# Ledger of designs, part 2: VHH binders against Ferredoxin-fold anticodon-binding domain-containing protein 1 (FDXACB1)

Target 1, 94 residues: Ferredoxin-fold anticodon-binding domain-containing protein 1 (FDXACB1), of Homo sapiens (Human) (q9brp7r531to624)
Amino acid sequence: LYPPCYVHDVSFWIDQKKGFDELEFHTVARAVSQDTIISIQFLSRFQHPKTQQVSLCYRLTYQTCDKALTQQQVASMQSQFRKEIQQHLYVIPR

## First folded at step 19 (VHH)

Design Q3 (from P2 with G102R R103G)
Fold by OpenDDE, fold request of step 21:
Structure Q3 (fold): chain B 94 residues (1-94), chain A 120 residues (1-120)
Amino acid sequence: as target 1 above (94 residues)
Amino acid sequence: QVQLVESGGGLVQAGGSLRLSCAASGFTFSSYAMNWFRRAPGKEREFVAAISRSGGYKFYTDSVQGRFTISRDHAKNTVSLQMNSLRPEDTAVYYCAADFYRGGSYLDYWGQGTRVTVSA
């Protein structure tokens, strides 16, 4: 049987002055998900026309064959992920 | 030729300590996050700890939080796992892994593992 996969998008504002480390973003994602995130896809970059602030959007795919993975578990990991990226990468989730 | 070699495993009594080490070669070590996994007898692989490429970010599974410490040495291309207050349930083969992201997916590279046995 093919294990179920769960997809969640995450959008956040970045600090253009500080920059955004995409590799660190991947690290946090893989760690928080305990290796259940199997892909991270960049979706879009948005720049606010008035404020010039920049937002990034990524698609995270959760999947594993090692253990049962439920929507609720993924939602919990997604929530923790949003917290971790705020703290470590200083981004602001949208 | 990616190569990861774990060492430091052994037999210890509950409450004891071990320090695992992983020697990495065949890739730009400083460019990749490193993980520790473990597999206990009859159980599936379990995530243990992760450290970012810079070492500035560390993450631990709940069961080892406060007892295990992950670290890395860029000069020696090594990742370590200090294991304190060991418990029988920590008994497992421990694997060092590097995360490679290629073609929109992650590739797993890990070594042969090192066995940790914690007696009651």
Scores: ipSAE 0.868, ipTM 0.936, lowest interface PAE 0.5, mean pLDDT 94
Fold by OpenDDE, fold request of step 21:
Structure Q3 (fold): chain B 94 residues (1-94), chain A 120 residues (1-120)
Amino acid sequence: as target 1 above (94 residues)
Amino acid sequence: QVQLVESGGGLVQAGGSLRLSCAASGFTFSSYAMNWFRRAPGKEREFVAAISRSGGYKFYTDSVQGRFTISRDHAKNTVSLQMNSLRPEDTAVYYCAADFYRGGSYLDYWGQGTRVTVSA
């Protein structure tokens, strides 16, 4: 029996002046998910034609083999993740 | 090869303190976030704390918030966990872990652990 896998995409605006540290993004993801995020895939970069603001989109895969992982738990972690990246990486989820 | 060696565990009374240490070798320490996990008797592995590669970001599981402090020393290639106000439910084997992203997925490396026993 293979453990369930949950996939969530996250998009956010970045501050081009401050930059975006992708490694720190990974760190926050692994931490708030308590290591249940096993994969982070960059999907796309979008630059607003008028404002020139840049947004990034990533796909997060949640899975664990040694404990139960429910959709509700993942939703909670996703919510916390959005908060953490705003505070630490100064991004704005969209 | 990657090696992580935990130390500092022991027997303490409730309300006491311990400082765990993890010595890392075999990889570029400063390039990786470090984590602490624990496994209590009869329970599954539990995430405890994380620290970013720079040390600028720290995360704690709810049950240890305000009591545990994670830190790292790049000069010594060590990560530490200061545990204050220990409780019996903190009793567990504590493991230091490094996250490696390889082949499109994360791989965990950790040591043999150090046992922490908190008596009531």
Scores: ipSAE 0.869, ipTM 0.935, lowest interface PAE 0.5, mean pLDDT 94
Fold by ESMFold2, fold request of step 21:
Structure Q3 (fold): chain B 94 residues (1-94), chain A 120 residues (1-120)
Amino acid sequence: as target 1 above (94 residues)
Amino acid sequence: QVQLVESGGGLVQAGGSLRLSCAASGFTFSSYAMNWFRRAPGKEREFVAAISRSGGYKFYTDSVQGRFTISRDHAKNTVSLQMNSLRPEDTAVYYCAADFYRGGSYLDYWGQGTRVTVSA
């Protein structure tokens, strides 16, 4: 029997001057999700044709066998994660 | 070989304090985020705190926010958890952990744990 998994995407504009620290992105994801994010997949890079701003999109997979995850818990973790990356990685969620 | 060794557990009265320590070896300590987890008797593992590789980002589960402080020392390759205002609900085996991302997934290393008992 397979534990359920929840998949959510996140996209955000980066600060090209400061750069994007993908290792810290992983740290924040694992911390905020309390290690229930088990995979992060890069999906796309988009550059806005008028502003030249760059955005990145990642797919997050939440899963755990150790405790029951609910859809509401995952939604809350995703919301926290969006706030934390904005504050710590200086990105603007889309 | 990656090794994490926790210490500092023991018996303490409610309202008291303990400081846990974790000695890390077998990897480049300064390149990885570190975590504390706990497991109460008969319960599932619970995240407690995380600290980024530089120490500049810290995150705590709600039940310990304001009472516990995670820190790290790159010169000694240690991570610590200062636990204040302890409650009986904090009784658990506490584990130090390191996160490795490899091949599209996480590989967690953690120690044998140190027992904390908080009496009412």
Scores: ipSAE 0.415, ipTM 0.716, lowest interface PAE 2.3, mean pLDDT 87
Fold by ESMFold2, fold request of step 21:
Structure Q3 (fold): chain B 94 residues (1-94), chain A 120 residues (1-120)
Amino acid sequence: as target 1 above (94 residues)
Amino acid sequence: QVQLVESGGGLVQAGGSLRLSCAASGFTFSSYAMNWFRRAPGKEREFVAAISRSGGYKFYTDSVQGRFTISRDHAKNTVSLQMNSLRPEDTAVYYCAADFYRGGSYLDYWGQGTRVTVSA
């Protein structure tokens, strides 16, 4: 039997002065999800034509065979992840 | 060859402290985040703590927050878990783990583990 899979996208404005550390982004994702995020896919980069602010979008895939994930558990992890990246990576989630 | 060797486990009274250590070799230690997991008898593995490659980000499961501290030493290629105010429910085999991301997927490497028993 194939374990359930949940997909959520996250997009955020980056702080161009501090830069965006993608390796730290992976670390936060794995820690907050307790290793249930099994892949992270870069989707797009957008630069606002008037403000020059840069936004990035990533796709997160949650899955595990060791325990049954519920939609509520994944939603809670996604919410916590958005808060953690804002605090640690100085991004503003959209 | 990636190798993780945990040590520092043992029998301790409730309220006591232990320090676990994990010696890492076979990879560039400073380039990877490190984790501690635990497995109590008859239970699934449980995330305990994570530390970023720089040591600047640490994350703990709720049940150990404020009692456990993860740290790393790049000169010695070790990650440590200081466990204070231990409770019987902390009894488990504790595993050091490293996260590798390749080809769009994560790979976990675990050590053999070190046994911690907390008696009343």
Scores: ipSAE 0.423, ipTM 0.725, lowest interface PAE 2.2, mean pLDDT 87
Fold by OpenDDE, look of step 19:
Structure Q3 (fold): chain B 94 residues (1-94), chain A 120 residues (1-120)
Amino acid sequence: as target 1 above (94 residues)
Amino acid sequence: QVQLVESGGGLVQAGGSLRLSCAASGFTFSSYAMNWFRRAPGKEREFVAAISRSGGYKFYTDSVQGRFTISRDHAKNTVSLQMNSLRPEDTAVYYCAADFYRGGSYLDYWGQGTRVTVSA
């Protein structure tokens, strides 16, 4: 019996003038998930051919061993995460 | 070696205040986010608060929002948790934790904890 894990990808546009702090991104993720995110994997970087804007994509894995974790809970945390990164990191979710 | 030592716990009446402190050593303190967790009697560990490496970002679990304040002192390598308007349900052992990301996964280091008891 292995605890369930939930995987969510997040993509967002970054502000190249302000830069993107990946460590802060991790901090927000761990905090909002209340330490249920066990891994964050960088997937891809995309630059829009017309606008030249840059977007990043990460894979977040949620898992706990000591408490129940449901799809609904993860979805809620994911939603809050998207809000927090917009405010703190000035990114725009895709 | 990584060491975290919590202090400041004790017995307090409901509505009272406590200030917890965590002394960190054995790693570059300013490079890591710090967290507070707690474990109440008969309950599982729960996240309480987090502060980014720079201190520019703070996050709190809903139950402590507006009552607890997390802060850090880079000069002293300490992270603190100011707890106001304490409630009996805040009774727990409080742990300080540092987040490390290695090998594609997170590793947490924390101390032995400090006990907080809030009487009704």
Scores: ipSAE 0.853, ipTM 0.926, lowest interface PAE 0.5, mean pLDDT 94
Fold by ESMFold2, fold request of step 21:
Structure Q3 (fold): chain B 94 residues (1-94), chain A 120 residues (1-120)
Amino acid sequence: as target 1 above (94 residues)
Amino acid sequence: QVQLVESGGGLVQAGGSLRLSCAASGFTFSSYAMNWFRRAPGKEREFVAAISRSGGYKFYTDSVQGRFTISRDHAKNTVSLQMNSLRPEDTAVYYCAADFYRGGSYLDYWGQGTRVTVSA
């Protein structure tokens, strides 16, 4: 059996004064997904023309042969990940 | 080369405590998050705990939350796992891990592991 692969993007506004720690972003992603996020790809950086706020967008790929992932499990992990980065990295999910 | 050496495993009665330690060398320890995984006999490996570079973020799998504590010591280049209220289900080989992300994928470095047996 070929394991299912789930792709979800996440984008968020960063706190420019506190900065964005990409290594911590990876740490949270790996921990919350219990290593089922196998890649994180930076997609874009955007500065809003009116507010000058900066947002980042990343693509997350979930996959594992070690356990059976379902769409519901991945959705739950994605939801928890968004909460964890908001609290730990001080970002505002879009 | 990256080297991770686990220690502190052994035989413990249910309800007991054990402290695992992992000595790290061959990389800048303070620049990387550290993890513990375990593999029970006949089962797939599972995530146990993670600690961020600074130690300011810790995350545990549900089955160990409130019983296990991960910590790190930058002066000694060690990560530790304090395991309290042990259960027979915690019986496994425990592995220390560091994950490096480069080129869109993870490179996981693992130790040889340390055996923990929890008897009823």
Scores: ipSAE 0.371, ipTM 0.686, lowest interface PAE 2.6, mean pLDDT 87

Design Q6 (from P2, 16 letters changed)
Fold by OpenDDE, fold request of step 25:
Structure Q6 (fold): chain B 94 residues (1-94), chain A 120 residues (1-120)
Amino acid sequence: as target 1 above (94 residues)
Amino acid sequence: AVQLQASGGGFVQPGGSLRLSCAASGFTFSSYAMNWFRQAPGKEREFVSAISRSGGYKYYTDSVKGRFTISRDNSKNTVYLQMNSLRAEDTATYYCAADFYGRGSYLDYWGQGTQVTVSS
């Protein structure tokens, strides 16, 4: 059997003054997901034409072979991830 | 070649303390986040803690929050796990790992584990 794969997108506004550390973003993702995020794909960058604010969108893939992973568990981790990046990376989830 | 060597394990009674160390070589240590895992016989691998490359971010699984402290010394290429108030359920082989990401996938390097046994 092939282990189930769950995909979730995350979008957030960044603070250009504070900067965005993509490597730290990966660190938080791997930690919060307890190493179940196996892939992070950059999808898009958007700059608001009026406010000039910048948002980023990433695709997160959850998968594990050594333990059960349910949709509910992934949803919970995704929620926690959004909270963690907001606190640590000073981003605002969209 | 990437090498990771965990040490500091042993036998302790409940409520005791241990300090694990993981010596890293073969890569630019300060460029990578470091993780601690543990696995008990017959049980699934468990993610325990993580620390960012700079040490500015630390993560703990719920069961160890308030008891374990992760830290790193980039000048020594070493990551640490201070384990206080140890419990029987903390008994496991502990491993350190570094996350390498490239071309859309992660590659985890695991080193030699160190056994932690908490028993009265």
Scores: ipSAE 0.875, ipTM 0.939, lowest interface PAE 0.5, mean pLDDT 94
Fold by OpenDDE, look of step 19:
Structure Q6 (fold): chain B 94 residues (1-94), chain A 120 residues (1-120)
Amino acid sequence: as target 1 above (94 residues)
Amino acid sequence: AVQLQASGGGFVQPGGSLRLSCAASGFTFSSYAMNWFRQAPGKEREFVSAISRSGGYKYYTDSVKGRFTISRDNSKNTVYLQMNSLRAEDTATYYCAADFYGRGSYLDYWGQGTQVTVSS
C-alpha cells in the first residue's frame, strides 16, 4: 500500500535580466511543502512569440509516508509556494 | 563519511533562549540547503526551518515565526538556529539535515538530535 500522491503543475514567467536559480526554486519548494515534495520535474520552456518573455513549467509531486497528507493541505502548500517564488525568485505565475 | 553534529540543546524556562548549532563534514556544505526538524515525544517529526545554500532564502514554520532565526556560516560548515521566546510546545529533539536535489531525486543527510526542554 502506497501513500497518496498529489501532483501539481506550476508555470511562471521568469525575469531574464535577473535570471532563474533552479536550485533556489527547489529549496523553496521543499521548505514550503515541509519536506513533502518528493519530486520536481521540468516540463517545458516557452517563449512568447510576440513579447519574447520566457515561462517555465514544473511538475511537483507531494507524498509522505510518515504522516497524513490531504488534498487540502497540498493545495495550501501550493498556494504558499506560488507566493514564495514570486517574492524570492521574482517570477510571475502564469 | 558524512557527519552532521548538532549541539546547543538543554533545559530552559519558558521565555528563555537557546542557540543550536549543526556542524557538517564529509560533503560540500555550501552546495546544500540546510534544514531543522524537531520531534516531540509521541508526536511526528515536523519541519521547523530551512535556509538555502547561499543563505538568501529562509523559511520558518508558522509556529516559530518571529521567534526562531536560522543562519549559516559556510566557512565553518555550520548551520544555526537561534531560538528565542521559547515555549513548552517547543520541547523536542531537534535534528539538522542537509538537502540537495540531483539526478532526479532528493538527497538528504541527517545528524544526531539535540534535546531541547522548555519547562518551568
Scores: ipSAE 0.872, ipTM 0.939, lowest interface PAE 0.5, mean pLDDT 94
Fold by ESMFold2, fold request of step 25:
Structure Q6 (fold): chain B 94 residues (1-94), chain A 120 residues (1-120)
Amino acid sequence: as target 1 above (94 residues)
Amino acid sequence: AVQLQASGGGFVQPGGSLRLSCAASGFTFSSYAMNWFRQAPGKEREFVSAISRSGGYKYYTDSVKGRFTISRDNSKNTVYLQMNSLRAEDTATYYCAADFYGRGSYLDYWGQGTQVTVSS
């Protein structure tokens, strides 16, 4: 049987003064998803031509073999993840 | 080889406290986030808590918030779980794990667990 696989992207403006800690991003993703995020892929960097603000976009893949994982559970984890990175990594989700 | 050994479990009455330790070897401990999981007989593994590599970020499952505190000492390659106000539902074998990321995926390593039994 195929375990469910859910893919969600997240993008956010970074605080260039504080910097962006990608290792902490991984830690938050794994913690909030209770280890169901099995991969994180960097997709793109965008710099706004007028403000010079930088945003990053990552693709998150949720999957587990040992537990039922539903779309509603993943949506809740994704929502919590967006809150946690804003608070901990000082980013502004887009 | 990566080795993780949890210890400090035991028998305790409801409302009591225990402090678990997890000694780590075979990898650069300070470079990795650490987790606690628990599993009761006949139940699925349950995430309990996580701590970032520096200790600056901590996360808890809802059922233990305000009662459990995760910490680490990178000079001793050890992660801890202080468990207060224990309840019968906390009875489980507790395991620590390290989050390894490489080649586009995560690899989880678990060591031996330590039994926590909360009963009158």
Scores: ipSAE 0.395, ipTM 0.726, lowest interface PAE 2.4, mean pLDDT 86
Fold by ESMFold2, fold request of step 25:
Structure Q6 (fold): chain B 94 residues (1-94), chain A 120 residues (1-120)
Amino acid sequence: as target 1 above (94 residues)
Amino acid sequence: AVQLQASGGGFVQPGGSLRLSCAASGFTFSSYAMNWFRQAPGKEREFVSAISRSGGYKYYTDSVKGRFTISRDNSKNTVYLQMNSLRAEDTATYYCAADFYGRGSYLDYWGQGTQVTVSS
C-alpha cells in the first residue's frame, strides 16, 4: 500500500516584462511546503488572444514517508504557496 | 564530492545571538537554493529557513520568523543564518542543505551539523 498523495494544480498570469523564473517557483514550492512537495509538473501555457497575457499551469504533488499529511494541512500549504508566488514572482493566481 | 560544513554554533543565554555559516564545495553553489534544518534530541528534523539561488527569496518557519535571517554570499560559496532573540526551544543541531529541484532535479546534499545550545 502506497502512502497517500495529494495533487493540486496552480495556474496564474505572469508578468512578461519581469519574466517568470521557474527555478524560483520551485524554490518557493519546496520552502512553503517544507519539503512535502515531491513533484512539480508543467501542464500548460495559454496566451490570451486579445490581451496577449500568458497563463501557466503547474501540478504539485504532496507526499511524505514519515507521516500521512492531512487534507487540511495540504490545503493550507497550497493556499500559502499561492500567496507567496503572487508576492515574490509577481504572478496573479487564477 | 559535494561538501557542506556548518559552523558557528555554541552556548548562548536566552535573548542572545549566534551566526551560523555553511561553507559549500563540489558544486556550482550559485545555481541552487539553500536550506537550514534543525533537530533537537529525540525529535524529528524540522525545516527552519530557505533562500533562493540569487538570494531574492527567503522563507522562514513561523517559530523563527522575525528572529532569524538567512543570507548567502555566492562569491564565497557560503550560506548564513543570523539567529537573534534566541530561546531555549531553539536548542538543536543545525544543518544546511543544498536543494537541486529547481532544474527538474530533486536532490538534497547534507553536511555535518553545528550544535546550538540556549540555556541559562
Scores: ipSAE 0.247, ipTM 0.611, lowest interface PAE 3.6, mean pLDDT 83
Fold by OpenDDE, fold request of step 25:
Structure Q6 (fold): chain B 94 residues (1-94), chain A 120 residues (1-120)
Amino acid sequence: as target 1 above (94 residues)
Amino acid sequence: AVQLQASGGGFVQPGGSLRLSCAASGFTFSSYAMNWFRQAPGKEREFVSAISRSGGYKYYTDSVKGRFTISRDNSKNTVYLQMNSLRAEDTATYYCAADFYGRGSYLDYWGQGTQVTVSS
């Protein structure tokens, strides 16, 4: 049997002056998901043509063979993840 | 070869304290986040805590918040878990793990576990 997987995209504005630490981003993702995020894929970089602000988009894949994983659980983890990256990485989810 | 050695477990009364250590070798310790897991017989593996490579970010599962503290000493290639106000439900074998990402997926390297038993 193959366990279900859930895919969620996350996009956020970064502070170009402060920079963006992708490894820290991975750390927060793995921690908040309690090790259920098995893949993080960079999708795109966008720069606003007027404001010149930069946003990044990543695809997160949730999956585990050790325990049941529901859509509600993943949604909760995704919400917490957005909060944590905003606080720790100073990004603005969009 | 990657090696992780956890230690510091033991028997304690409820409300007691323990400090776990995990000594790492075989990789650049300061480049990787470190995690603590625990598993009791017949129960699912539980993610307990994480600390980023720099130590600037720390995570705790809800059940241990306010009681456990994760830290690391990169000069000693060691990660720690200070466990205070221990409860019976904290009884488990505790494992240290390092996160490696490659080929589009994460690979967890686990070390030897250390037993923590909280009982009156």
Scores: ipSAE 0.874, ipTM 0.939, lowest interface PAE 0.5, mean pLDDT 94
Fold by ESMFold2, look of step 20:
Structure Q6 (fold): chain B 94 residues (1-94), chain A 120 residues (1-120)
Amino acid sequence: as target 1 above (94 residues)
Amino acid sequence: AVQLQASGGGFVQPGGSLRLSCAASGFTFSSYAMNWFRQAPGKEREFVSAISRSGGYKYYTDSVKGRFTISRDNSKNTVYLQMNSLRAEDTATYYCAADFYGRGSYLDYWGQGTQVTVSS
């Protein structure tokens, strides 16, 4: 039997002057989840019409076929991921 | 074809040190993050460490943090794992992998691993 998957979205404001490095975003996601994120899907981009500030939203799917993850484990990984992207990619979580 | 060859394993006493190397070919090494995984007999393969394409971001699983150091040399297409303060539970076959992503999923490729045995 396949273990269940967990889906969490993450959204954040990017620093347009520094830019957003999507490859680094994937690196952080895989590293923090320790091989349990199996997909990342871009969902949306929003640019504020007055400030020109840009936010991005991605969907993360957590699953491993070798052992079941718990909701608490996934929540912990998601929390750590939000901290890591803020520090490494200079984004502001929403 | 993509090739990843881990080497530098061996037999070592507890508390000892070992440095693993992984030579890469068949892709633009400097464009990809690299990972180390390990698998002990009868256990699931587990993540050990990751390093970003530039080497500016490094991450470690909790059980090796403070003892293992990942590094890379893009001029030699090689990623390294320095393992210090080795313990019996570090005994495993160690694999490196390139962090490929496409079609909504990660595509890990790894070739031959290198055996690390920690025993008195």
Scores: ipSAE 0.270, ipTM 0.628, lowest interface PAE 3.4, mean pLDDT 84
Fold by ESMFold2, fold request of step 25:
Formats: C-alpha cells, structure tokens, sequence
Structure Q6 (fold): chain B 94 residues (1-94), chain A 120 residues (1-120)
C-alpha cells in the first residue's frame, strides 16, 4: 500500500544579478509545507533568446504518512510556497 | 558524525520566557538550514520553526508565530529559539534538526532535546 501523493510543478524567472540559491529554495519548500514536500526534482532551465532572462522549473511531490493530505490543503501550500519564493528568493513565478 | 544538542529548557510560569540554544558539530553548520521541533507526551513530533543558512529566512508554525523568534550565530555553530508568552500548550521536549536532503530524507539527526514545562 502507498500513501497518497500530489505532484505539482513550479516555474519562475530568476534574478541573475542576485543568483538563485537552491538550498534556500529547499528550505522554503520544507518550511511552508511543514515537511510534506518529500521530493524536489529539477526539470529544466530555459534562457529566453531575446531577453536572456532565465527560468527554472521544479517538480514538487507532497506526501505524508502521518495524516491524510487533501488536494485543497496541498493547493494552499503550493500557493503559499509561490508567494514565499517570490519574496525570499527574488523570483517571479510563472 | 552529526551532533545536535539542545539546552536552556526548564520550568516557567504561563506568560514567561525561555531561550533555547542548540550546539551543532560534525557538519558545516553555515551551509544548512536549521529547524526546531517539539514533542509533547503522547503526541507526535511537530514542526515549530525554521531558519535558513544565512538567517535571512525564518518560518514559524501558526501556533507560535508572534511569540517565538528563531536566530542563529554561524560563528558559534549555534541556533536559538527565543520563546515569549509561553502557554501550557508549549510544554514539550524541544529538538533542533539540520535540514539535509538525500535519498528521500530532509532530516538527518535531532539527538537529545531540552524539556520545557509551562505550568502554574
């Protein structure tokens, strides 16, 4: 038997002058989800050919064995996570 | 080996304050986020607060927000939890943890904790 899991992707433009701190990204994800994000997988990097802006995409897996997560709870965590990375990591969610 | 030791707990009246410390060794402390967890008798361990490696990002569970402050001193390999306006519900053993990721786990070790007891 497998506990339920939810998969959501997040993509965002980074501030190349400040750089992107992946360790801080993990910290925000774990904190906001209160440890229900169990996997973060890098999917892609895209550099816009005209503007040179860089976008990153990650796949987040939410899962817990301690309580039943609902899709609504995960959506709320995902929404808060997008706000927190914008404020803390200086990224612009897509 | 990673070693984390929380201290500074004790008995305190409701409304009182305590400051917890967690000394770390066995890893490059300044490279990792740190967390506080707590476990009350008969309850599951719960997340309390996190601080990023630089100290620039701090996060708190709703029940402690506005009352607890997490901080760190990377030159002393120490993370702190300032607990104000303590309530009976805050009674627990408090543990610190380092936030590691590898092979499916974000937490590596939260050794011995420190007891906080809030009672009249």
Amino acid sequence: as target 1 above (94 residues)
Amino acid sequence: AVQLQASGGGFVQPGGSLRLSCAASGFTFSSYAMNWFRQAPGKEREFVSAISRSGGYKYYTDSVKGRFTISRDNSKNTVYLQMNSLRAEDTATYYCAADFYGRGSYLDYWGQGTQVTVSS
Scores: ipSAE 0.346, ipTM 0.652, lowest interface PAE 2.5, mean pLDDT 85
Fold by OpenDDE, look of step 20:
Structure Q6 (fold): chain B 94 residues (1-94), chain A 120 residues (1-120)
Amino acid sequence: as target 1 above (94 residues)
Amino acid sequence: AVQLQASGGGFVQPGGSLRLSCAASGFTFSSYAMNWFRQAPGKEREFVSAISRSGGYKYYTDSVKGRFTISRDNSKNTVYLQMNSLRAEDTATYYCAADFYGRGSYLDYWGQGTQVTVSS
């Protein structure tokens, strides 16, 4: 049987002066998910027409075959991920 | 070929300390985050800690926070796990791992483990 997968999107504003380190983004994602994120897909870049602020959107796919993974667990990891990227990458979730 | 070799395990009493090392080769070590995992007999593999490529980000699972410290020396291609205030439940085989992203998914590389036994 194929293990279930869970998909969550995350969008955040970046600081163009500081830049955005996508590799660090991946590191945080893999760590917070305890190695259950198997895919990170860039979806879109948005620039606010009035403020000129830039937002990025990524799709995170959670899946594991060696242990149970529930919606609730993924939701919890997603929540923690949002917090970690704010602190480490200085992004602002949308 | 990617190679990872963990060492530094042993027998300690509760409250004791150990320092694990993982020597890496076969890839550009400084370009990749490194992870520590552990597995006890009859239990699932457990994620323990991670450190970013630069060492600027560190993550710990809740059960080891405040007791374990992850670090790395990119000049030596080595990642470390300082384990203090060890508990019986820390008993496990410890593994280091690097993950690579390619073809839209992650590929994990595992090394040989080192046994940690905490017992009075």
Scores: ipSAE 0.867, ipTM 0.935, lowest interface PAE 0.5, mean pLDDT 94

